# Designs tried in a protein design chat: VH-VL binders against f1rd40r3617to3795. Part 16

Target 1, 179 residues: f1rd40r3617to3795
Amino acid sequence: FNISVQSGYEAISQELCVVTCLKDLTSVVDIKTSSRPAMIGSLTDGSTETFWESGDEDKNKTKSITISCVKGINASYVSVHVDNSRDIGNKVTSMIFLCGKAVEDLCRIKQIDLDSRHMGWVTSELPGGDHHVIKIELKGPENTLRVRQVKVLGWKEGESIKIAGQISASVAQQKNCEA

## First folded at step 7 (VH-VL; framework fv_dusigitumab)

Design k35
Fold by ESMFold2-Fast, scan of step 7:
Structure k35 (fold): chain C 179 residues (1-179), chain A 119 residues (1-119), chain B 111 residues (1-111)
Amino acid sequence: as target 1 above (179 residues)
Amino acid sequence: QVQLVQSGAEVKKPGASVKVSCKASGYTFTDYDINWVRQATGQGLEWMGWMNPYSGDTYYAQKFQGRVTMTRNTSISTAYMELSSLRSEDTAVYYCAREGWNYNYFDYWGQGTTVTVSS
Amino acid sequence: QSVLTQPPSVSAAPGQKVTISCSGSSSNIGDNYVSWYQQLPGTAPKLLIYDNNKRPSGIPDRFSGSKSGTSATLGITGLQTGDEADYYCGTWDSSLSSGYVFGGGTKLTVL
């Protein structure tokens, strides 16, 4: 999948590089939707050809996707795939990202407005700290909206740091010259 | 009252460029995409592309890629469509049209601008 | 060539009923809402039907739309001489070069 947020892994000539490894946590989080829960599997099936479509609710009713992280899971980013170019009658024109320790205690992270022809991933960085619930509120001109895929990136406790890279030939040669 | 008012007729020679304007009134200009559609004499409607007046983003039909440019000036609620390298087959009436609230249809149309390319 | 296929012409007498068909594929009509536009001689097109079967304010109920699979139909009952016009179906196409596509147009003659 393609997201607007990047993380780098680079080999350092003179030493090992220690970086934070972002892991796809989507399979280990719990996902709920405001309606049509039978379609939730379309959000995590790895395909942008399938979709979750909100129920036939009044356009003034909030449509949402709620992600609950279990103990030991640290989410850093959430990404949502929207294809307004294909979903002409079910467009998402705005997303509001919220997070908190519980569903009843959420705070707004940010609002991202989408182009009427948006196609691709919409990514929100999550605040550092203890949060177990992420809610994505969806806005659009019609009663029903479509979302094609959801990804949650972060790390599990005990795996927050990975070593990526190797000692360069130069450093190895210097050690070999020690007698 | 929603209105789209277009600039007047143009006569151009082959190889020239033409820039048609479309002034919107009666609504918030940045809330609705503007589409451009042309119609050659005695022929059907042909979609050219859309322009988002809020972001400035555009999408052009493949046939017009490289020759068409769609822009806007939000301070005067005006959309523009410029077509370059004109050929005789570009002789047509050019319409601007507002995309409806749910983005599925064109609810208001300009009166049209006749562009004649004389060989 | 038009991506959506319409009959080039239809005709009927005043007071009669006429239907105009519009045929496409899964990437356009099959996957998207269909609109119909009326173009009176010498004028800009006017939205007649949107979202398959809805009428804008001011359009009489003798105009109706429907969609089934990859085809759409415009129905006009109680034909009047003022209905003599070109009628176009239109929809978005979700193929690789997505954009809006129109039918070739149908000239309605009221005899």
Scores: ipSAE 0.007, ipTM 0.475, lowest interface PAE 14.1, mean pLDDT 80

Design k36
Fold by ESMFold2-Fast, scan of step 7:
Structure k36 (fold): chain C 179 residues (1-179), chain A 119 residues (1-119), chain B 111 residues (1-111)
Amino acid sequence: as target 1 above (179 residues)
Amino acid sequence: QVQLVQSGAEVKKPGASVKVSCKASGYTFTDYDINWVRQATGQGLEWMGWMNPYSGDTYYAQKFQGRVTMTRNTSISTAYMELSSLRSEDTAVYYCAREGWGYDYFDYWGQGTTVTVSS
Amino acid sequence: QSVLTQPPSVSAAPGQKVTISCSGSSSNIGDNYVSWYQQLPGTAPKLLIYDNNKRPSGIPDRFSGSKSGTSATLGITGLQTGDEADYYCGTWDSSLSAGYVFGGGTKLTVL
């Protein structure tokens, strides 16, 4: 129950810089939610106008999004889009990112706290190595929570990672907000 | 090897309470929710609630709210279900079951505990 | 009475095919994954199908699941005497008061 908390985040931004080029792997991963799986398609449809909303049946259960990487996929970053400014009754105020080889092997990567009016991407860098499962645990003050989009960035095994020149978008690392 | 081992059969009088245990082994106890399901003789399965062993959070079916309490002891990987104010209609086999990865299904079940309520 | 409707019994001969239906509503089957459980006489239930149509390791491909709208179906081909059991569908109900719900169960008799 005692957990050292890191707060901070950087949104995905459109910036021209030299970075390692990552691919969008969202279409080749398996995504599960703690409730209302019929709405999972809203998390990967490319639109932040649609959403997944957790169900009443998990009111007190940990609400979560779980991502499974297929063989040969190496995830480097996971990004979650939250719009607390529109989703006033379904706010997400904290996210805990975990990863491991299987659900039994999950370890906490970090916790990111969001302000009550957060709008935009929340990104977590993933540790290197053989990690097949990424879990995002969600907390908020209301009975149900909304998430609008999920993206997984990385590379396929056997493909070269290239240093990109100037690019229109990049994945940002989580920052410590100095509590 | 994943196992859920439940406590033995109980015979109780009306008005008493019963506490059934469910000891988990072969996996990290705190990674999976434990659900409780009962089955009266000749009847179907009836869901009672779930308990999150990491947080201690619980959710009880409306029918059992006020009478059921689900707890755990993480040091011995054991879940508990206590049902109070027992009546004859509570006579049933009580199962603990692990909620599988991604939720919504029960991948491993305990062997069941028979609870008989009779005067 | 159960929230999910199953036929109380089905029967067929060895080698035949049988299907077991499970009917619900938008708040349960329509909105959530469906699972199927097999209960042999005198034993605890065993997971047979999860996520509508997936089989756990060790479950033969004679068993299949499907879901359409607010209904789900369990299919069993090449029936064997060892398949004689009670079969239950189950799913979450998105209404606040229901939680997880099971069908009433279907007794499969292999003639």
Scores: ipSAE 0.008, ipTM 0.537, lowest interface PAE 10.6, mean pLDDT 81

Design k37
Fold by ESMFold2-Fast, scan of step 7:
Structure k37 (fold): chain C 179 residues (1-179), chain A 119 residues (1-119), chain B 111 residues (1-111)
Amino acid sequence: as target 1 above (179 residues)
Amino acid sequence: QVQLVQSGAEVKKPGASVKVSCKASGYTFTDYDINWVRQATGQGLEWMGWMNPYSGDTYYAQKFQGRVTMTRNTSISTAYMELSSLRSEDTAVYYCAREGWDFNYFDYWGQGTTVTVSS
Amino acid sequence: QSVLTQPPSVSAAPGQKVTISCSGSSSNIGDNYVSWYQQLPGTAPKLLIYDNNKRPSGIPDRFSGSKSGTSATLGITGLQTGDEADYYCGTWDSSLSAGYVFGGGTKLTVL
């Protein structure tokens, strides 16, 4: 598990640990990219040493990563790892998060601008409800962009809710929950 | 109800130019790229390029670079494809097609415009 | 001639199953999503399959798609006379400025 992502999620998990188990849903969601789908496995392999690089066929088009949740899967957070310090020719300088119930009707959640030497996770909290599609639009100064990892955290309908008597003790246990 | 309605058949002489229109309705015109694809009689589909109706950006297949121009008029939700220096081998049905929101497929097609280059 | 290779024709009887292959390379099918288009005689093409194996609304489940390596396959079960058409695979080609490429097309005849 990556420490930077885990640190961000620990604070969120503490808020939720008395009610629900926040799980890594990355392996059970459908991930689509605007180009180069053969490289999607690099986004979910658990390593920041591999990457997805957008294709030249995306010229002047919106480069994106789209996450679709299966029925019964509720995404609460999405995190994207960008390493502009290593990916000098493929920088991501802006990231727009959108979500909605259908692919054709997405609402903008937030825009995050990244500095030209950004390295690390970029996390967006997702609105509650029955949103099933998350889209991450990517911008940068070069023709192609690189993203190194994507993670989706949330919960599955029908899963047991964990009630914590002591918050500090339950936080470490929450990290071990799997979808 | 998404529709793409194209202009009528054209007959041109070699060396002339033709401009085909494609009027979109039933969706927000600027949200979806328009692609152009042609098909000679009894032949397969040949991709020509795409045009982004929001930005006006275009990308053309190398075979047509220098001869094709793709434009739009957002006030009337209409895309245009102009092909110049026409040759007899440009005789074909020309289609406009909407690219799906995620840029990987063509979900709606115009009915086609027959362009005949004779002589 | 075509960048993607399809058989020129395929035929079967009503109720039977047919498969149509589409072969490419690493820079096209291997690296990108595959779509299939149905073209009935005298009409514009219609999207039949997208993202390798997904159906648009209104396309019956007897149509299916799959992709393995640098090849894609369209499957049609329960063949009907109304399925007589030309079928085209298509995908982006990531080698420089090649753009979108189509297969040569397969004419399906229902005998």
Scores: ipSAE 0.174, ipTM 0.694, lowest interface PAE 5.5, mean pLDDT 84

Design k38
Fold by ESMFold2-Fast, scan of step 7:
Structure k38 (fold): chain C 179 residues (1-179), chain A 119 residues (1-119), chain B 111 residues (1-111)
Amino acid sequence: as target 1 above (179 residues)
Amino acid sequence: QVQLVQSGAEVKKPGASVKVSCKASGYTFTDYDINWVRQATGQGLEWMGWMNPYSGDTYYAQKFQGRVTMTRNTSISTAYMELSSLRSEDTAVYYCAREGYDWNYFDYWGQGTTVTVSS
Amino acid sequence: QSVLTQPPSVSAAPGQKVTISCSGSSSNIGDNYVSWYQQLPGTAPKLLIYDNNKRPSGIPDRFSGSKSGTSATLGITGLQTGDEADYYCGTWDSSLSAGYVFGGGTKLTVL
């Protein structure tokens, strides 16, 4: 098959291309929290009614959620659900996204500040290329923080190929099936 | 490559203070918390506290609050643990240990410093 | 007085399998990651297992860890004379003033 990858901001018309759609990878990644790992299931249960609450801040200076991708798993987006309107004593007011090849080899992608009444998903696009570890550092004014859900979107190497006729530069860059 | 090298053995009288050093090499000193753990002769491991070398923040086990001070000098990548008002039951080997980058485990340990408190 | 309970000693013959238990509560093992440390006579402790079941580089696969509820287990298969050591479990305690806690240690003797 004819497979085309667009670079930069050029829009290229292709006769035939093959592309892999973005998938929910949350169930196949490894998730580690800075504390209270018994509550990790609350982050991935599909419900925003349950939560992970961080433990003693004395144990860990930085509250965090670390996502590790096994070989063949490529994450493109990570989304975190925060409900400061319900979790008034456990607010998250800032999130810092980092990624890299290993936990000791991470680069900061971006920081997103949340208002004190934030409710909803916070999403970060991940840079293309080899990055097997994503870390989300969480900051807030209270002793503990709450996060209600985490989702990881991306693609798996060796998955079924979807055929598309033409794709835009942005769609090609995002490795999705909006071709 | 990663190494923690501690100061030599100390003999102190009851009521004195002791300051143990732990020099780090082979990594970025400010990226990893330093924990202190002691072990009395024939006894188990006892955690004393941690020190964040970037911020200087500390947390001490309640048993040692008021007697222990943990500090660092970032220009020479060295952590310090000072224990005051020494008693005979403080006779132990004192270890510094690096906490892993994602926390919750001690991946590298110093060789230990023997502190003997006797008259 | 150890917060985490381990048997004081275990013994087995070369080639056998031994397991060492570590029992705690919901605020420590129940809520946190468990590590295991090996201490050979006259030496500093060495990290053997972290995050309940992960091995650092250089640790043979005959060492394994597991955690269920408020208890953790260290397994050693193919026992060798060089495994004679004290073994300690350790974890954070989520109680307000507790910090990191170790088990009382288990002395392993290879017969």
Scores: ipSAE 0.232, ipTM 0.710, lowest interface PAE 4.5, mean pLDDT 84

Design k39
Fold by ESMFold2-Fast, scan of step 7:
Structure k39 (fold): chain C 179 residues (1-179), chain A 119 residues (1-119), chain B 111 residues (1-111)
Amino acid sequence: as target 1 above (179 residues)
Amino acid sequence: QVQLVQSGAEVKKPGASVKVSCKASGYTFTDYDINWVRQATGQGLEWMGWMNPYSGDTYYAQKFQGRVTMTRNTSISTAYMELSSLRSEDTAVYYCAREGWDHNYFDYWGQGTTVTVSS
Amino acid sequence: QSVLTQPPSVSAAPGQKVTISCSGSSSNIGDNYVSWYQQLPGTAPKLLIYDNNKRPSGIPDRFSGSKSGTSATLGITGLQTGDEADYYCGTWDRSLSAGYVFGGGTKLTVL
């Protein structure tokens, strides 16, 4: 799978002798939505032709997708596929990424505004440290909005890490939680 | 840590209005929606509506539309629920409850306010 | 009537297992997450299960939840006298203008 990674100008530390291989963790994390959880399978089926569409329950509330990591799973990036060109009545114009140890302890890490014609992956780098929950808040001008796919990249504790080359990059420095 | 503390019991005449308060502490008041739920004596839980303390936006159950008003005062982290045109059928314990950050459940509840409507 | 159907009562002895059902439709349980609330006599409800099967911190693993189709189930093992309470399921319902709905409640008696 080919995911464009963007860090939003955060510096990535470099170190000698280690290359960290990111793994697709999407199948081993728990994903929930603010409404219509029966459509969650459309977010992880590997197809951008299917979608999750928010329900009327969310009309006046924050619409969101939440990713919960089990013990031993470390998420480094989260990617969300939005197709405003096809979903003209269900556009996503802003995404706010939050993370923390628990749903009641989330810090806002990034906001990404999307063009009204956006089509493709939106990727957010996650800060290092103890974070088990990632929340993506979604905003749009219509009553409902659509997201077509979600991917989570990271690593598992106790899994063999392939080491290659003489240059290593580590995730960005941990950020203070202000939320 | 997180607490919701409600105002004391009220006795009202039919046709009057009652305003129940719910003071939040132990968290950022504007980050979580407040829902109101009532329970008549010996009956089940009945949802009345929600109020977003940041925006002031509200949504009321159809049954209470036109009679209920939900407000807040952010400077004192307090939510209010006012019910007008009271009838004997409105005799109940009224609860405020904090909506979880993902809007799917109520994680902390106030202790309840007993409202008795009698002639 | 309640749009979510629960048995009005269940009873069992200490140490036994009990299950409480909650039946709805595609517009509520079929399309949304289910929560369970415990109400001890004379007290406010307390969140017991959220997101169909998750426990808040402080809730013992004797309590479990599950959801299949348009129905949800609360399971309690190793019953204790302190579990005697009313139990309510709850979820959002699209057919009621995006309102929250509760089941009618189940009174658990521990004999």
Scores: ipSAE 0.048, ipTM 0.630, lowest interface PAE 6.5, mean pLDDT 84

Design k4
Fold by ESMFold2-Fast, scan of step 7:
Structure k4 (fold): chain C 179 residues (1-179), chain A 119 residues (1-119), chain B 111 residues (1-111)
Amino acid sequence: as target 1 above (179 residues)
Amino acid sequence: QVQLVQSGAEVKKPGASVKVSCKASGYTFTNYDINWVRQATGQGLEWMGWMNPYSGDTYYAQKFQGRVTMTRNTSISTAYMELSSLRSEDTAVYYCAREGWDYNYFDYWGQGTTVTVSS
Amino acid sequence: QSVLTQPPSVSAAPGQKVTISCSGSSSNIGDHYVSWYQQLPGTAPKLLIYDNNKRPSGIPDRFSGSKSGTSATLGITGLQTGDEADYYCGTWDSSLSAGYVFGGGTKLTVL
């Protein structure tokens, strides 16, 4: 089985040198926000000029973006685009990534702190296995915060290629996959 | 299993205060907001406010500001709602309800506490 | 004072289907997630639907939800006598001091 040449992401494993061509799964996952669900489309429209902004109703609560995967969808990375340089009154200064099989069984994957002028993608690698829920907790100094895009990278069962090894400590890069 | 168990029925005179308790079990108490909702006999549901058990932060519906206080005791996983300056119109069943982990809905409710205010 | 409008009652026979509407505005249903709660006589409300169209574990697929613009709908198929209850929609409202609001409730009678 050969990986087709397409626009995609390449993840390289430290163990047994597994190379996997990742697919953008963003359109087939379910995305929920802690508030202002009418703005969710701005997170997945392919443009960093639009944004989701959290609402006043959650000012004293943890703001979050939750991604739910259906059976047969395997997420490997989640990426979030933040533009603190433009969103000076709505900055995101910290992100906590969690995942698990169900919302009550979430495990912290990592925390990333952002500088006050961060602009660009923030990516978290997800552990291997049956992870159906990914939660991104967002922290900032203001009452509201803004996120501009979300992407989920991985593969669907029946469309993925597996070679020996596993993807655990990897770097995700956008590349054309092997012809 | 998640449970919210409320204190028993209360009868109060106008002008008094009532304090209803809501004991949580089966989950980490500090991870979920507690909301309070009341219902007068034959009437609909009316939201009163929420309390964050980790921080102690509260937010009250405008109608109840100045009369309601929501607190908690984390050592016994118990939330409290105190309503002062009681009027006959405050006669209702008072519910505590847990807000879902990602907010916006009330996934578990207490059994309710009947408060009767009569002269 | 219900800012969300529901019909006060609906009725249907066992095995039939029924829909309950919930109408609001841009500051509530238009901008927030909708939940539905079932209240059997003499009991506390129970969550039926959350996030517009999702069911908690233990709720049968006969119950469904949807949202379009500033309105939401609860659908119940295969009606059973045990479905007789009051049904409430609920959502956050950013114009009312950022509070949670409930519809006036709909009494379902299974004839």
Scores: ipSAE 0.076, ipTM 0.650, lowest interface PAE 5.8, mean pLDDT 84

Design k40
Fold by ESMFold2-Fast, scan of step 7:
Structure k40 (fold): chain C 179 residues (1-179), chain A 119 residues (1-119), chain B 111 residues (1-111)
Amino acid sequence: as target 1 above (179 residues)
Amino acid sequence: QVQLVQSGAEVKKPGASVKVSCKASGYTFTDYDINWVRQATGQGLEWMGWMNPYSGDTYYAQKFQGRVTMTRNTSISTAYMELSSLRSEDTAVYYCAREGWDYDYFDYWGQGTTVTVSS
Amino acid sequence: QSVLTQPPSVSAAPGQKVTISCSGSSSNIGDNYVSWYQQLPGTAPKLLIYDNNKRPSGIPDRFSGSKSGTSATLGITGLQTGDEADYYCGTWDSSLDAGYVFGGGTKLTVL
């Protein structure tokens, strides 16, 4: 009962094959970064050769990427591409995923620690139900960090395929928050 | 409900120090940075610095570097701002403000503490 | 002096609309998110707008924000007497190594 992402957009579900029914919602969500918002386009341009690099003014702040879903958009998975093997001075060694209805109502979903030479996608499944905001907190040993791409997978209300919605409703009653 | 409650008004002589407290409630204190902002009578808002209640890390505006100290006590969810070598120009209302979860804005403010510096 | 420039005052009648400008530079407004704060007489400031154009819960939709280049604008429609207040823009300034800067404030008078 897990999801992994291979070769960029390829996602594998061991439970329900629901990822084959999901849509790439990256172009219709709102993305905010803790600094350098002018570089946000590098996270969604489809290329892992470009990157968002956090600003030096962030050195004493938590670096983060925040995704906000507009009305009618339901995110099920978020994937982040990190290349520590190339970004040796800007490594990401830990990611914390949070979500909720609003920024003041976020619940911690999980923490994923990354190898110092990690290269590839890091995927988090999002809990079912009414969540409009996803926050990804980034940690690393250097003053600045680099992220190469972000992808958001989910479904739009009114679509023919509602399998993800039915599964999300089942999970919503078992939501676990790290408060 | 989120609330920041500050200590009461202070009257100090030039050269003294003042320590203002800001008690947080209604949220996890260590999850949000606390900023300090002051406002002299009839003047605008002036940012003084921020303090991370989880790590204790601080950053002060250059104007206050060497005179201001920002600390916290996590066991009572309280932030402190101490300003030393007070001058008459430090007469102001001092606010603590919580920085939003994704930064860049101050979503909740304390009621303010009036500090008067007079001889 | 304030780093961000706002008009010192603005006035209009109940039911009308006003706009308040906030001008900065590449290192502040140009590179960062803008917030707006309302300060009613004798009270602490209150967040009105964040992330250039977003409203916190509880803020009516007659308040709006926008940003273009190195300038930001706060729009208020359907003015009410209870809107009489000082309005401040604010943003981080990259040149001050994560220092936050406010505009000089605009006093709104509802006639």
Scores: ipSAE 0.034, ipTM 0.615, lowest interface PAE 7.2, mean pLDDT 83

Design k41
Fold by ESMFold2-Fast, scan of step 7:
Structure k41 (fold): chain C 179 residues (1-179), chain A 119 residues (1-119), chain B 111 residues (1-111)
Amino acid sequence: as target 1 above (179 residues)
Amino acid sequence: QVQLVQSGAEVKKPGASVKVSCKASGYTFTDYDINWVRQATGQGLEWMGWMNPYSGDTYYAQKFQGRVTMTRNTSISTAYMELSSLRSEDTAVYYCAREGWDYSYFDYWGQGTTVTVSS
Amino acid sequence: QSVLTQPPSVSAAPGQKVTISCSGSSSNIGYNYVSWYQQLPGTAPKLLIYDNNKRPSGIPDRFSGSKSGTSATLGITGLQTGDEADYYCGTWDSSLSAGYVFGGGTKLTVL
């Protein structure tokens, strides 16, 4: 996986640089889908052989996966596994990542386009700060879409390593949510 | 404060068309789908369809296909539902309702527009 | 005739508790989130429960929802005269032609 834990020397006084130990938070976040919530378990079962498939009731609506973080849980990365090579009739060709403090106030982080034969993880780094809601909007040419797995990495409050050294690269991006 | 305000009561002859408006305020109109639901006197709720105010895309319940048209005017944050070829059984209160951000519930409703079809 | 089945009426005394059932199938309640709507006489429906068991801001905790298999339940405790209303369950139907479906409605009478 492309996410690793970083560590170094701990500072005793006010920290000049902080490196957070990343954890797999997938089991402690709340996951909601735009349709067919009975299949949500397939997204977090640790297997890419099972899938969530959006329902026909989503016809022409935005298909989405929404992740809500409870108090004390902070997400840093979200990863989505798509297998267009096997899911011929349910391809995902574009993903839009959004985050914010509440579902009504989401800011677009990025859009990632996937080729028609994509197979593997699609990862988005989340901007620094308090993000209680992450939404992943899914687009494709077919009526229904398939996603095989979701992973959330981050940290729990009270579980951080402070290190003297250099400035962290985790700077919040200024994204326009209204453009 | 989110509000949906609908146009006033209408009385129509059989065969006519009616166009009901729903003016949204207190939120970004293009961020939430508008659904239309009707209720005949003494009867339950019946879903008619949804309209996406950003794209203009629509989806209509099978029963109303060919007779219903849902549109919007984004400059005045107003949704419209037009029902044609009216019959006496179309006598009902017509509601617009905002679909929640994750598309699974209707969080705010208009006050309703009574449409009476009589000869 | 309605796709989702509710009892047509329920009644109880003030301070009592009542439950209202909503029965469907795999294509609707079995696959999708259930919502509950309260309609006071002469008014528009109001969202009471969403996502099976969540309350909007302003809805007191004496209202609760649950879902098991192809059925959902609305629970109301500490009944008040102001709770006299029609209650509707609603959900999306995953079949190609159905769209959003409501239950037939349950009239709650507080004695």
Scores: ipSAE 0.030, ipTM 0.624, lowest interface PAE 7.6, mean pLDDT 83

